# VH-VL binders against Ferredoxin-fold anticodon-binding domain-containing protein 1 (FDXACB1), part 22

Target 1, 94 residues: Ferredoxin-fold anticodon-binding domain-containing protein 1 (FDXACB1), of Homo sapiens (Human) (q9brp7r531to624)
Amino acid sequence: LYPPCYVHDVSFWIDQKKGFDELEFHTVARAVSQDTIISIQFLSRFQHPKTQQVSLCYRLTYQTCDKALTQQQVASMQSQFRKEIQQHLYVIPR
Key: E = the ipSAE of ESMFold2; O = the ipSAE of OpenDDE; V2 = 0.75 times the mean of E and O plus 0.25 times the DockQ between their complexes.

## First folded at step 12 (VH-VL; framework fv_sotevtamab)

Design w6 (from w1 with light chain T100H; at its last look DockQ between E and O 0.91; V2 from the best seeds 0.82)
Fold by ESMFold2, look of step 12:
Structure w6 (fold): chain C 94 residues (1-94), chain A 123 residues (1-123), chain B 112 residues (1-112)
Amino acid sequence: as target 1 above (94 residues)
Amino acid sequence: QVQLVQSGAEVKKPGATVKISCKVSGYTFDDYYMHWVQQAPGKGLEWMGRVDPEDGETKYDPKFQGRVTITADTSTDTAYMELSSLRSEDTAVYYCARDYYPDISYWRYFDYWGQGTLVTVSS
Amino acid sequence: DIVMTQSPDSLAVSLGERATINCKSSQSVLYSPDNKNYLAWYQQKPGQPPKLLIYYASTRESGVPDRFSGSGSGTDFTLTISSLQAEDVAVYYCQQYYAHPTFGQGTKLEQL
């Protein structure tokens, strides 16, 4: 019997001049989730054919060893994470 | 041809402030970040910080935070690094360096370097 | 900070022989969005600024002789000079740019 696991994807537009700091992305994820995010997987990179803007998509896996997570707790963490990356990483969530 | 030309050597006493200039030519100054790197005599290289000349945004290494100020003047295509509260261990060569935009990364490598400016801190 | 450790600290190599310099990072420097290792190599001669040799771990900068090559992935990287020439005597630094730039301590390459 293993603890429940929640998977959520996050996509965002980047500022190509400023650039995207992947290590800081991981740091924000750990901080906001209080280390509940156990896996961060890069999924895709998309370039808009008209605007040439670039977006990235990552998959986040939430799980704990010692406390049961609820869907509501994970949804709250995911929402806060989307706000935090906008403030720290020069990204616009999709 | 890309060139980064730094101001001349400085001799300072402990507690003083030094301001080094880096004048660029051969590219559009405000399109690239300007970085500063310290190299103490016989030692390796240490990143100090950077500025975006377009909007003045800066990022500093915590080791130098509070003592370093990096600025850019796009009207003269010149970046500056000011280091305050100088100590004897700040005796070093200081380089300005341009990064390059190969893709979408936030951090980059340095393709062009200035000639270096020796700062000597002695009583 | 990502710590970069070079080995050896110094080495001596005969002209025409292969020189090998290793660099290890304290964590992966692979940037997922482009699947490239964010590692550069620089050459520095006395009284001169560093000169870029290699970026993305294995891509030679323009004008760098083809005897210089880089390899490795993740945390373990190598700079190879296939046939040492006298002008290759210098200090060599690796640098990661996955995060705040940090440099290895340098490897002094001497002619045996």
Scores: ipSAE 0.785, ipTM 0.904, lowest interface PAE 0.7, mean pLDDT 91
Fold by OpenDDE, look of step 13:
Structure w6 (fold): chain C 94 residues (1-94), chain A 123 residues (1-123), chain B 112 residues (1-112)
Amino acid sequence: as target 1 above (94 residues)
Amino acid sequence: QVQLVQSGAEVKKPGATVKISCKVSGYTFDDYYMHWVQQAPGKGLEWMGRVDPEDGETKYDPKFQGRVTITADTSTDTAYMELSSLRSEDTAVYYCARDYYPDISYWRYFDYWGQGTLVTVSS
Amino acid sequence: DIVMTQSPDSLAVSLGERATINCKSSQSVLYSPDNKNYLAWYQQKPGQPPKLLIYYASTRESGVPDRFSGSGSGTDFTLTISSLQAEDVAVYYCQQYYAHPTFGQGTKLEQL
């Protein structure tokens, strides 16, 4: 049997002048999740038709085999992740 | 025409501080980040840091963190790089370089460069 | 930091012949949001600053001759000069901008 995996998407607006640091995004994700994230997948890029602002969407997959991982724990990590990227990456979670 | 013109060569003693300038023309200064790159004699290129002239925000390479200060004066369209506690290994040509960002990249490549400023550190 | 490694360190090519310079990154520089490789190439002649040749791994900067081309993806990139000209003698650098900008150590291209 495989351990359960949890999938969460995250979308955010970016500052087009500052840009989006994808590597740092991955780094922060793994740090916040304590390395329980096994996959970070880029899903889509959206540009608002009126404001021309750009948003990005990523899919994060959480899974671990060395300890129990619950939906609540993942939800908490996801929430913290949204806070961290807002503080460090010039993004605004959607 | 975009131009980046740097200040002249400097000769400094170890422990001293040097401040070189990069005056730009031909574009809107505060729309682009200004970067500084070090090149020791006969060696490669090393990114030192950059400044956003619009708000003064800076990023530095950890190698230079604590000794380098990059600033911008939008009133004169001039960027500055100050390097303190100079040592012999700081002997190098220093370039200012404008970045270009056609999309949403955070880090940049450099489309225009200053002519370089030689800084010699010797006893 | 992403480490950039060029090969060879130096090469000599006859006029009219092809010159090939390789650049490897320690990790992928493919930027997911726009599916582009954040890799640039520069040419530097003695006493001059670097000159941008290629960006996004394969897009030539305006004014760069057609004989210069960039290729590759992920971690392996190549700068090719299809027919070496005398004015192409220089040091060439690759640079990634997926993370903190880092440059290759440079490749010295000489005329054989």
Scores: ipSAE 0.808, ipTM 0.933, lowest interface PAE 0.6, mean pLDDT 95
ESMFold2 (binder alone), look of step 12: mean pLDDT 91; pTM 0.935
OpenDDE, look of step 12: ipSAE 0.801; ipTM 0.933
ESMFold2, look of step 13: ipSAE 0.771; ipTM 0.898
ESMFold2 (binder alone), look of step 13: mean pLDDT 91; pTM 0.934

Design w7 (from w1 with heavy chain Y101H; at its last look DockQ between E and O 0.22; V2 from the best seeds 0.00; counts 0 for: pae O 8.4 > 2, placed apart)
Fold by ESMFold2, look of step 12:
Structure w7 (fold): chain C 94 residues (1-94), chain A 123 residues (1-123), chain B 112 residues (1-112)
Amino acid sequence: as target 1 above (94 residues)
Amino acid sequence: QVQLVQSGAEVKKPGATVKISCKVSGYTFDDYYMHWVQQAPGKGLEWMGRVDPEDGETKYDPKFQGRVTITADTSTDTAYMELSSLRSEDTAVYYCARDYHPDISYWRYFDYWGQGTLVTVSS
Amino acid sequence: DIVMTQSPDSLAVSLGERATINCKSSQSVLYSPDNKNYLAWYQQKPGQPPKLLIYYASTRESGVPDRFSGSGSGTDFTLTISSLQAEDVAVYYCQQYYATPTFGQGTKLEQL
């Protein structure tokens, strides 16, 4: 039997002038979730046809091997993660 | 024609400070990051840090954090790297290098390099 | 934090023969948003700055002769010089730009 897992997507507009640091994105995810994010999957890149703004979307999977996570814990981690990437990676979460 | 022209060689005593200039021409200085790379004698290349000339934002390698200051003067199209508390181990050639902006990535490769500036620290 | 390891540290090749230089990264340098390997190769001759040869692992920079080619993906990369010329005697560096830039230790290519 396996512990429950939670899947949440995060999408955001990037600062195309500064650029997007994918390794730092992974580092922030690990730090905020205290390593409970076990998978980070790139889903899509979208360019708005009129503004030319670029957004990226990633899928995060939260799970532990020995403790069950609650919905509230995951929601809190996801909320903090959205704040941290905005502060450190020049992105605007959607 | 893109050109990165660095200031001349320097000889310094331990504990001193050196400031190297990198004057650019042939492109819009504000649009590209400027990086600095160290190459000690017989050693490979080590990235030191970078500046965004448009807003002055910098990022440094932890190895040099606290001793290096990288700046840009958009009125003269010149970048500067200042290295303080010099040691014998800082004897090296120092390069400025421009990154290229073809994509959405934060880090990029270096398409144009300055000629290099030899700094010798004699004890 | 990404360590780049080249092999060999030096090699000697006769004019007209093939030279191969390997570069291995401690983790993947594949950038997901564009699906490209963020790996560059540079040539450096004595007293000169590095010169860009290859970017995105396999794309030749403008003005670089056809005898230079890059290959590989993920963590394992190769620079090949198909027919060595005297002017190719130099030190060659790989560099990743997936994260904070790091360079391989260099490979010295000499003429036999």
Scores: ipSAE 0.769, ipTM 0.902, lowest interface PAE 0.8, mean pLDDT 92
Fold by OpenDDE, look of step 12:
Structure w7 (fold): chain C 94 residues (1-94), chain A 123 residues (1-123), chain B 112 residues (1-112)
Amino acid sequence: as target 1 above (94 residues)
Amino acid sequence: QVQLVQSGAEVKKPGATVKISCKVSGYTFDDYYMHWVQQAPGKGLEWMGRVDPEDGETKYDPKFQGRVTITADTSTDTAYMELSSLRSEDTAVYYCARDYHPDISYWRYFDYWGQGTLVTVSS
Amino acid sequence: DIVMTQSPDSLAVSLGERATINCKSSQSVLYSPDNKNYLAWYQQKPGQPPKLLIYYASTRESGVPDRFSGSGSGTDFTLTISSLQAEDVAVYYCQQYYATPTFGQGTKLEQL
């Protein structure tokens, strides 16, 4: 009877020169999700053996009891999130 | 010592544009975000936005998005806040405040403030 | 946005007595990666800019008297003045920067 949870992973390359603002990452996630994200979990860090570029992977969990939340709504928010982090955090989605 | 010195009071008519400056000294300008905060008479503090002087990257509160422009001039160690389409409710004291933004650590508080700039909007 | 709500809106305290101001956030401002609450307290006197008192919920800024202390975690925070001095009469604001910065509405502290 509990509302369903929707889980989406996001991976992106970071700009090592500018650094990665993880706090801002959380801020953007909360904003674009309209507070439907209940969990943001760091999953893994990968460094490319040749280019030395670094990528990060996070897991976002969406859930709400206040209103109906569909898979499509979450997918839309996830897509917007990818766009926002690319624009604001100097990352490149994978 | 760290100092943030803002430009003087402004009187503007509705629909006009105001540009306030904040000149810093005593620290490396481009190592810290510069924030702007609005305070209407007898009211609380409201965050407007910030600029990264290093690359000019900005972030604004949606309330001011579209009317506010925050810039930084590293050659003069001066930050600017421009507010257009002024209205009576824009009458307020505006503060610049610095926030340290290191690569790994986060100093998410405002440790130094300008003295404030009063902007009066009246017909 | 994270909404910050202070209580009370105003209070009067006698000199030498304890003053307590509460601040609640609509969501947790505890950042798990560094285990810090991104909550600050400011003091503002008439005609002056805000002055930083406490950051990371409980760390006093340099030069701030020991009578000022901050406590709390997650969503509930408290600013305490152990023994009110005349110069402590001011408006106090809590502020979070876990998300886009937001301030409490302010608490006016007067001398009784």
Scores: ipSAE 0.016, ipTM 0.690, lowest interface PAE 8.4, mean pLDDT 91
ESMFold2 (binder alone), look of step 12: mean pLDDT 92; pTM 0.944

Design w8 (from t4 with heavy chain R50W; at its last look DockQ between E and O 0.75; V2 from the best seeds 0.00; counts 0 for: pae O 5.6 > 2)
Fold by OpenDDE, look of step 12:
Structure w8 (fold): chain C 94 residues (1-94), chain A 123 residues (1-123), chain B 112 residues (1-112)
Amino acid sequence: as target 1 above (94 residues)
Amino acid sequence: QVQLVQSGAEVKKPGATVKISCKVSGYTFTDYYMHWVQQAPGKGLEWMGWVDPEDGETKYDPKFQGRVTITADTSTDTAYMELSSLRSEDTAVYYCARDYYPDISYWRYFDYWGQGTLVTVSS
Amino acid sequence: DIVMTQSPDSLAVSLGERATINCKSSQSVLYSPDNKNYLAWYQQKPGQPPKLLIYYASTRESGVPDRFSGSGSGTDFTLTISSLQAEDVAVYYCQQYYATPTFGQGTKLEQL
């Protein structure tokens, strides 16, 4: 009855001095996905015990009812998303 | 101890430009963003923007975008705020404020403040 | 921008009595990754810059008296002075730093 949904996780290192703008993260995600993302869920925080670097992991769920959405299309959007957050949010994708 | 010392009061005419300084001591200048905050007489506080003294990166509130320039001189541990095309409504006390960033936030609160600089804009 | 709204705009309290100031944000300032509220309180006296009192909604800055406390989560926050002292007369501001920093309009606290 419902169109298929696709789930992808994204992990990235953050710069503690620059910080992480979660609102912008959501904004970029919606823009890159052309509003096909229906859910963004924070999963985990990891801090490297030696370097003290911090990484975050989010789960993105893609779904749309007005057009066909394929696994390949979502993978492409996910890849683009990784590039965009690196350019805009001072993060390094893992 | 941490100290932020700002330059003295300014009187300007409309259309003029003002540049205020904020000299810091007691900590490593490049380790913290420096923010500027505007407060009109009898009014509240308004964030203007920040500079990262380490690389000179800035971010401005859209209200001041295009008129404000925030810079940092690491050789003198001094931050500057320049506001051009001054208007009467720019009459205010301007504060520099050192940020403190929580664990992973991009945004900051302000733990140390300059004493403020009054800028009066009148014809 | 996240809009911060304080209430009341002004408040008069007798010495030794409790003072309560409320702050409401137009959006939640609770950050999911660390489950902290990015909300600060400042005290400002005439002719002086603001002084940081509380951050993370409820953590007192060093040197701040115990009579000051912050509470709340999400969009509703409260600054409480358990027993008003004469030196507490000032304007108080809340500030969010979940997004681009914005301040409440301020609450003027006076002595009755």
Scores: ipSAE 0.019, ipTM 0.723, lowest interface PAE 5.6, mean pLDDT 91
Fold by ESMFold2, look of step 12:
Structure w8 (fold): chain C 94 residues (1-94), chain A 123 residues (1-123), chain B 112 residues (1-112)
Amino acid sequence: as target 1 above (94 residues)
Amino acid sequence: QVQLVQSGAEVKKPGATVKISCKVSGYTFTDYYMHWVQQAPGKGLEWMGWVDPEDGETKYDPKFQGRVTITADTSTDTAYMELSSLRSEDTAVYYCARDYYPDISYWRYFDYWGQGTLVTVSS
Amino acid sequence: DIVMTQSPDSLAVSLGERATINCKSSQSVLYSPDNKNYLAWYQQKPGQPPKLLIYYASTRESGVPDRFSGSGSGTDFTLTISSLQAEDVAVYYCQQYYATPTFGQGTKLEQL
């Protein structure tokens, strides 16, 4: 059997004036997880009907071939990733 | 009618600095990023960087990061590109180009271009 | 950086015949939030700046003749001129804008 994988979704509001850089989003994900994130899947785009703000949602899959990850390690990586995208991209995590 | 009008050709010695202007008309200057693109003789196009005229934010290709400065003057609706420490390899036509204002994308395509400015670097 | 590779480097086509120019990116240029390929085509005639022909891989810019069409997805893209006119003699460039803009090396189109 394969090592367990962990799935976490991340959603965030974007700054429509500055825009969203999807390649940089992938780059930050790889850097924070030291390549433990093996899949990044776009799930949805939502526009708030009152404020017109746009949010995006992506699904991250964590797995390694070399060692078992714990749920706590993945939760820590996910938490750090949310901080890093706020710092490096024009986004506000939901 | 959108127009981007660049300053005239320049001849420079190695080690010098050149500053090229790009004056816009026919649109609101602060609504669109201004990009600069290098085209060496007989070669393709290479992106150099952009400026957001609204707040002065810039981004540069690492190839040019230490030598290029891109600015915008909103009082004259004019963007500038300054390239320092000129080398013979910098002999090229330089274009300013306007991007399309996106609803959510960070990077854009170039819908209007200036006429180009030839910079010749020779001893 | 995303490397853009065009083929051929040059071609000659008789008036009224079909011209096909290919462009390949080193990675996908599909922007997930709008599901569009961030690929543009430009025409550059001697002594002139590039002129936008196609954006989002297949959308023709206003004023561009309908003999110009773009197709492809992901990493493989094609510009087609269905019936070559003398005025179409130029160098053609593809450009991705999914990330830091990069251009193909250009394809010189000549009249055979």
Scores: ipSAE 0.740, ipTM 0.899, lowest interface PAE 0.9, mean pLDDT 91
ESMFold2 (binder alone), look of step 12: mean pLDDT 92; pTM 0.933

## First folded at step 13 (VH-VL; framework fv_sotevtamab)

Design x1 (from w2 with light chain T100H; at its last look DockQ between E and O 0.08; V2 from the best seeds 0.00; counts 0 for: pae E 8.2 > 2, placed apart)
Fold by OpenDDE, look of step 13:
Structure x1 (fold): chain C 94 residues (1-94), chain A 123 residues (1-123), chain B 112 residues (1-112)
Amino acid sequence: as target 1 above (94 residues)
Amino acid sequence: QVQLVQSGAEVKKPGATVKISCKVSGYTFDDYYMHWVQQAPGKGLEWMGRVDPEDGETKYDPKFQGRVTITADTSTDTAYMELSSLRSEDTAVYYCARDYYPDISYWRYFDYWGQGTLVTVSS
Amino acid sequence: DIVMTQSPDSLAVSLGERATINCKSSQSVLYSVDNKNYLAWYQQKPGQPPKLLIYYASTRESGVPDRFSGSGSGTDFTLTISSLQAEDVAVYYCQQYYAHPTFGQGTKLEQL
């Protein structure tokens, strides 16, 4: 049997001048999840038709085989991740 | 025409501080980051840091963190790089370089460069 | 930091011949958001600042001769001069801008 995996998407607005540091995004994700994230996948780029602001969407997959991982734990990590990227990256979670 | 013109060569003693300038023309100063790059004699290029002239936000390479201060004066379209606690290994040509970002890049490449400023640190 | 390693450190090429410079990054510089390689090439002649040649691994900067071309993806990149001219004698640097900007150590291109 394989351990359960949990999938969560995260979307956020970016500052086009400041740009988006994808590497730092991954770093923060790994740190917040305590390395339970096994996959970070870019899903889509959206540009608001009126404001022309750009948003990005990523899919995060959580899984671990060395300890129990619950939906609640993942949800908590996801919430913390949204907070961290807002603080460390020039992004605004959607 | 975009131009970056740097201040002249400097000779400093160890422990001193040097501040060099980079005056720009031909574009809107605060629309682009200004970066500083170090090149020791006969050596390669090392990114030192950058400033967003619009809000003064800076990023520094850890190697120079704590000794380097990069600033921008939008009233004069001039960027500055100050390096303190100079040591002999700081002897180098220092370049200011404008970045370019066609899309949503966080880090940048450099399309225009100053002519360079030689800083010599010796006893 | 992403470490950039060029090869060779130096090479001599006859006029009219092809020059090839390689650049390896310690990790991929392919940006998932736009599927572009965040890699630039510069040319530096003595007493002058670097000059931008290529960005996004393969796009030539305006005014750069057609004989210069960039290729590669991920971690392996190549700058090619199809037919070396005398004015091409210089040191060439690759630079990634996927993370904190870092440069290769440079490749000195001389005329044979």
Scores: ipSAE 0.682, ipTM 0.912, lowest interface PAE 0.8, mean pLDDT 95
Fold by ESMFold2, look of step 13:
Structure x1 (fold): chain C 94 residues (1-94), chain A 123 residues (1-123), chain B 112 residues (1-112)
Amino acid sequence: as target 1 above (94 residues)
Amino acid sequence: QVQLVQSGAEVKKPGATVKISCKVSGYTFDDYYMHWVQQAPGKGLEWMGRVDPEDGETKYDPKFQGRVTITADTSTDTAYMELSSLRSEDTAVYYCARDYYPDISYWRYFDYWGQGTLVTVSS
Amino acid sequence: DIVMTQSPDSLAVSLGERATINCKSSQSVLYSVDNKNYLAWYQQKPGQPPKLLIYYASTRESGVPDRFSGSGSGTDFTLTISSLQAEDVAVYYCQQYYAHPTFGQGTKLEQL
């Protein structure tokens, strides 16, 4: 059977002073999703013209062969992921 | 040999400002966050805020925001906490406490504490 | 803010008996990346600063006797002293460091 595929974007302001740890970002994504995130794609970098704050946008693709993976489960994983990057990667959701 | 040595006790009137120092030794000051914790008489511990000595970045608990200023002077390996517009409820022991900074993915527990500084606010 | 609530507020235990102190957080303090609970326990004796006992909910700090143990996960945590000694009379605090630090209100442990 063709496994369902769920796509969610996340964008956030980074702390340029503390830096953005992209390896930790990928690690958090894998941990929260129990490795159901099969793709993490960098989409864009935006610098706000007034404040000069920088934001990043990534696209997360969730997929598994298990029919138990549902839209609600993916939404829950995405919500947890946003919370954890906010708490530990010095980012602010946009 | 890690030591956090705080300035001595102070007595202040309402509306005054107090500035407490915390001089460190036995470790590289710039590598660790410095936190400040309030303990009112007979009460528990309340986090006030912290500074990153490397770049001076601070975060404060909302209940102290606007009255507290936490700074670090890396030339003297000393952190400071300044509390303004003192009230009688600010009578407390104030502690500096070290947290491990190099692991930027999360805050850590406080492994070393200063001896505490009693500030008494009375009219 | 993550609110930390301890129970009981005060506890009296005979020497050699087990003491149990509970701590509950208003939000989970389990960080999914490392599967660790960002929860610490401190002991404070009169006139002294707090002393770290336990970090990551269950790991003893160096020099802490093995009669002290921590357990729990997510939102519910316990500090256990397996056999109370006279020197264990103190106030005990839990503290989360998942976000900016907050402490429980403290539990006063007395000798019965």
Scores: ipSAE 0.013, ipTM 0.684, lowest interface PAE 8.2, mean pLDDT 87
ESMFold2 (binder alone), look of step 13: mean pLDDT 91; pTM 0.933

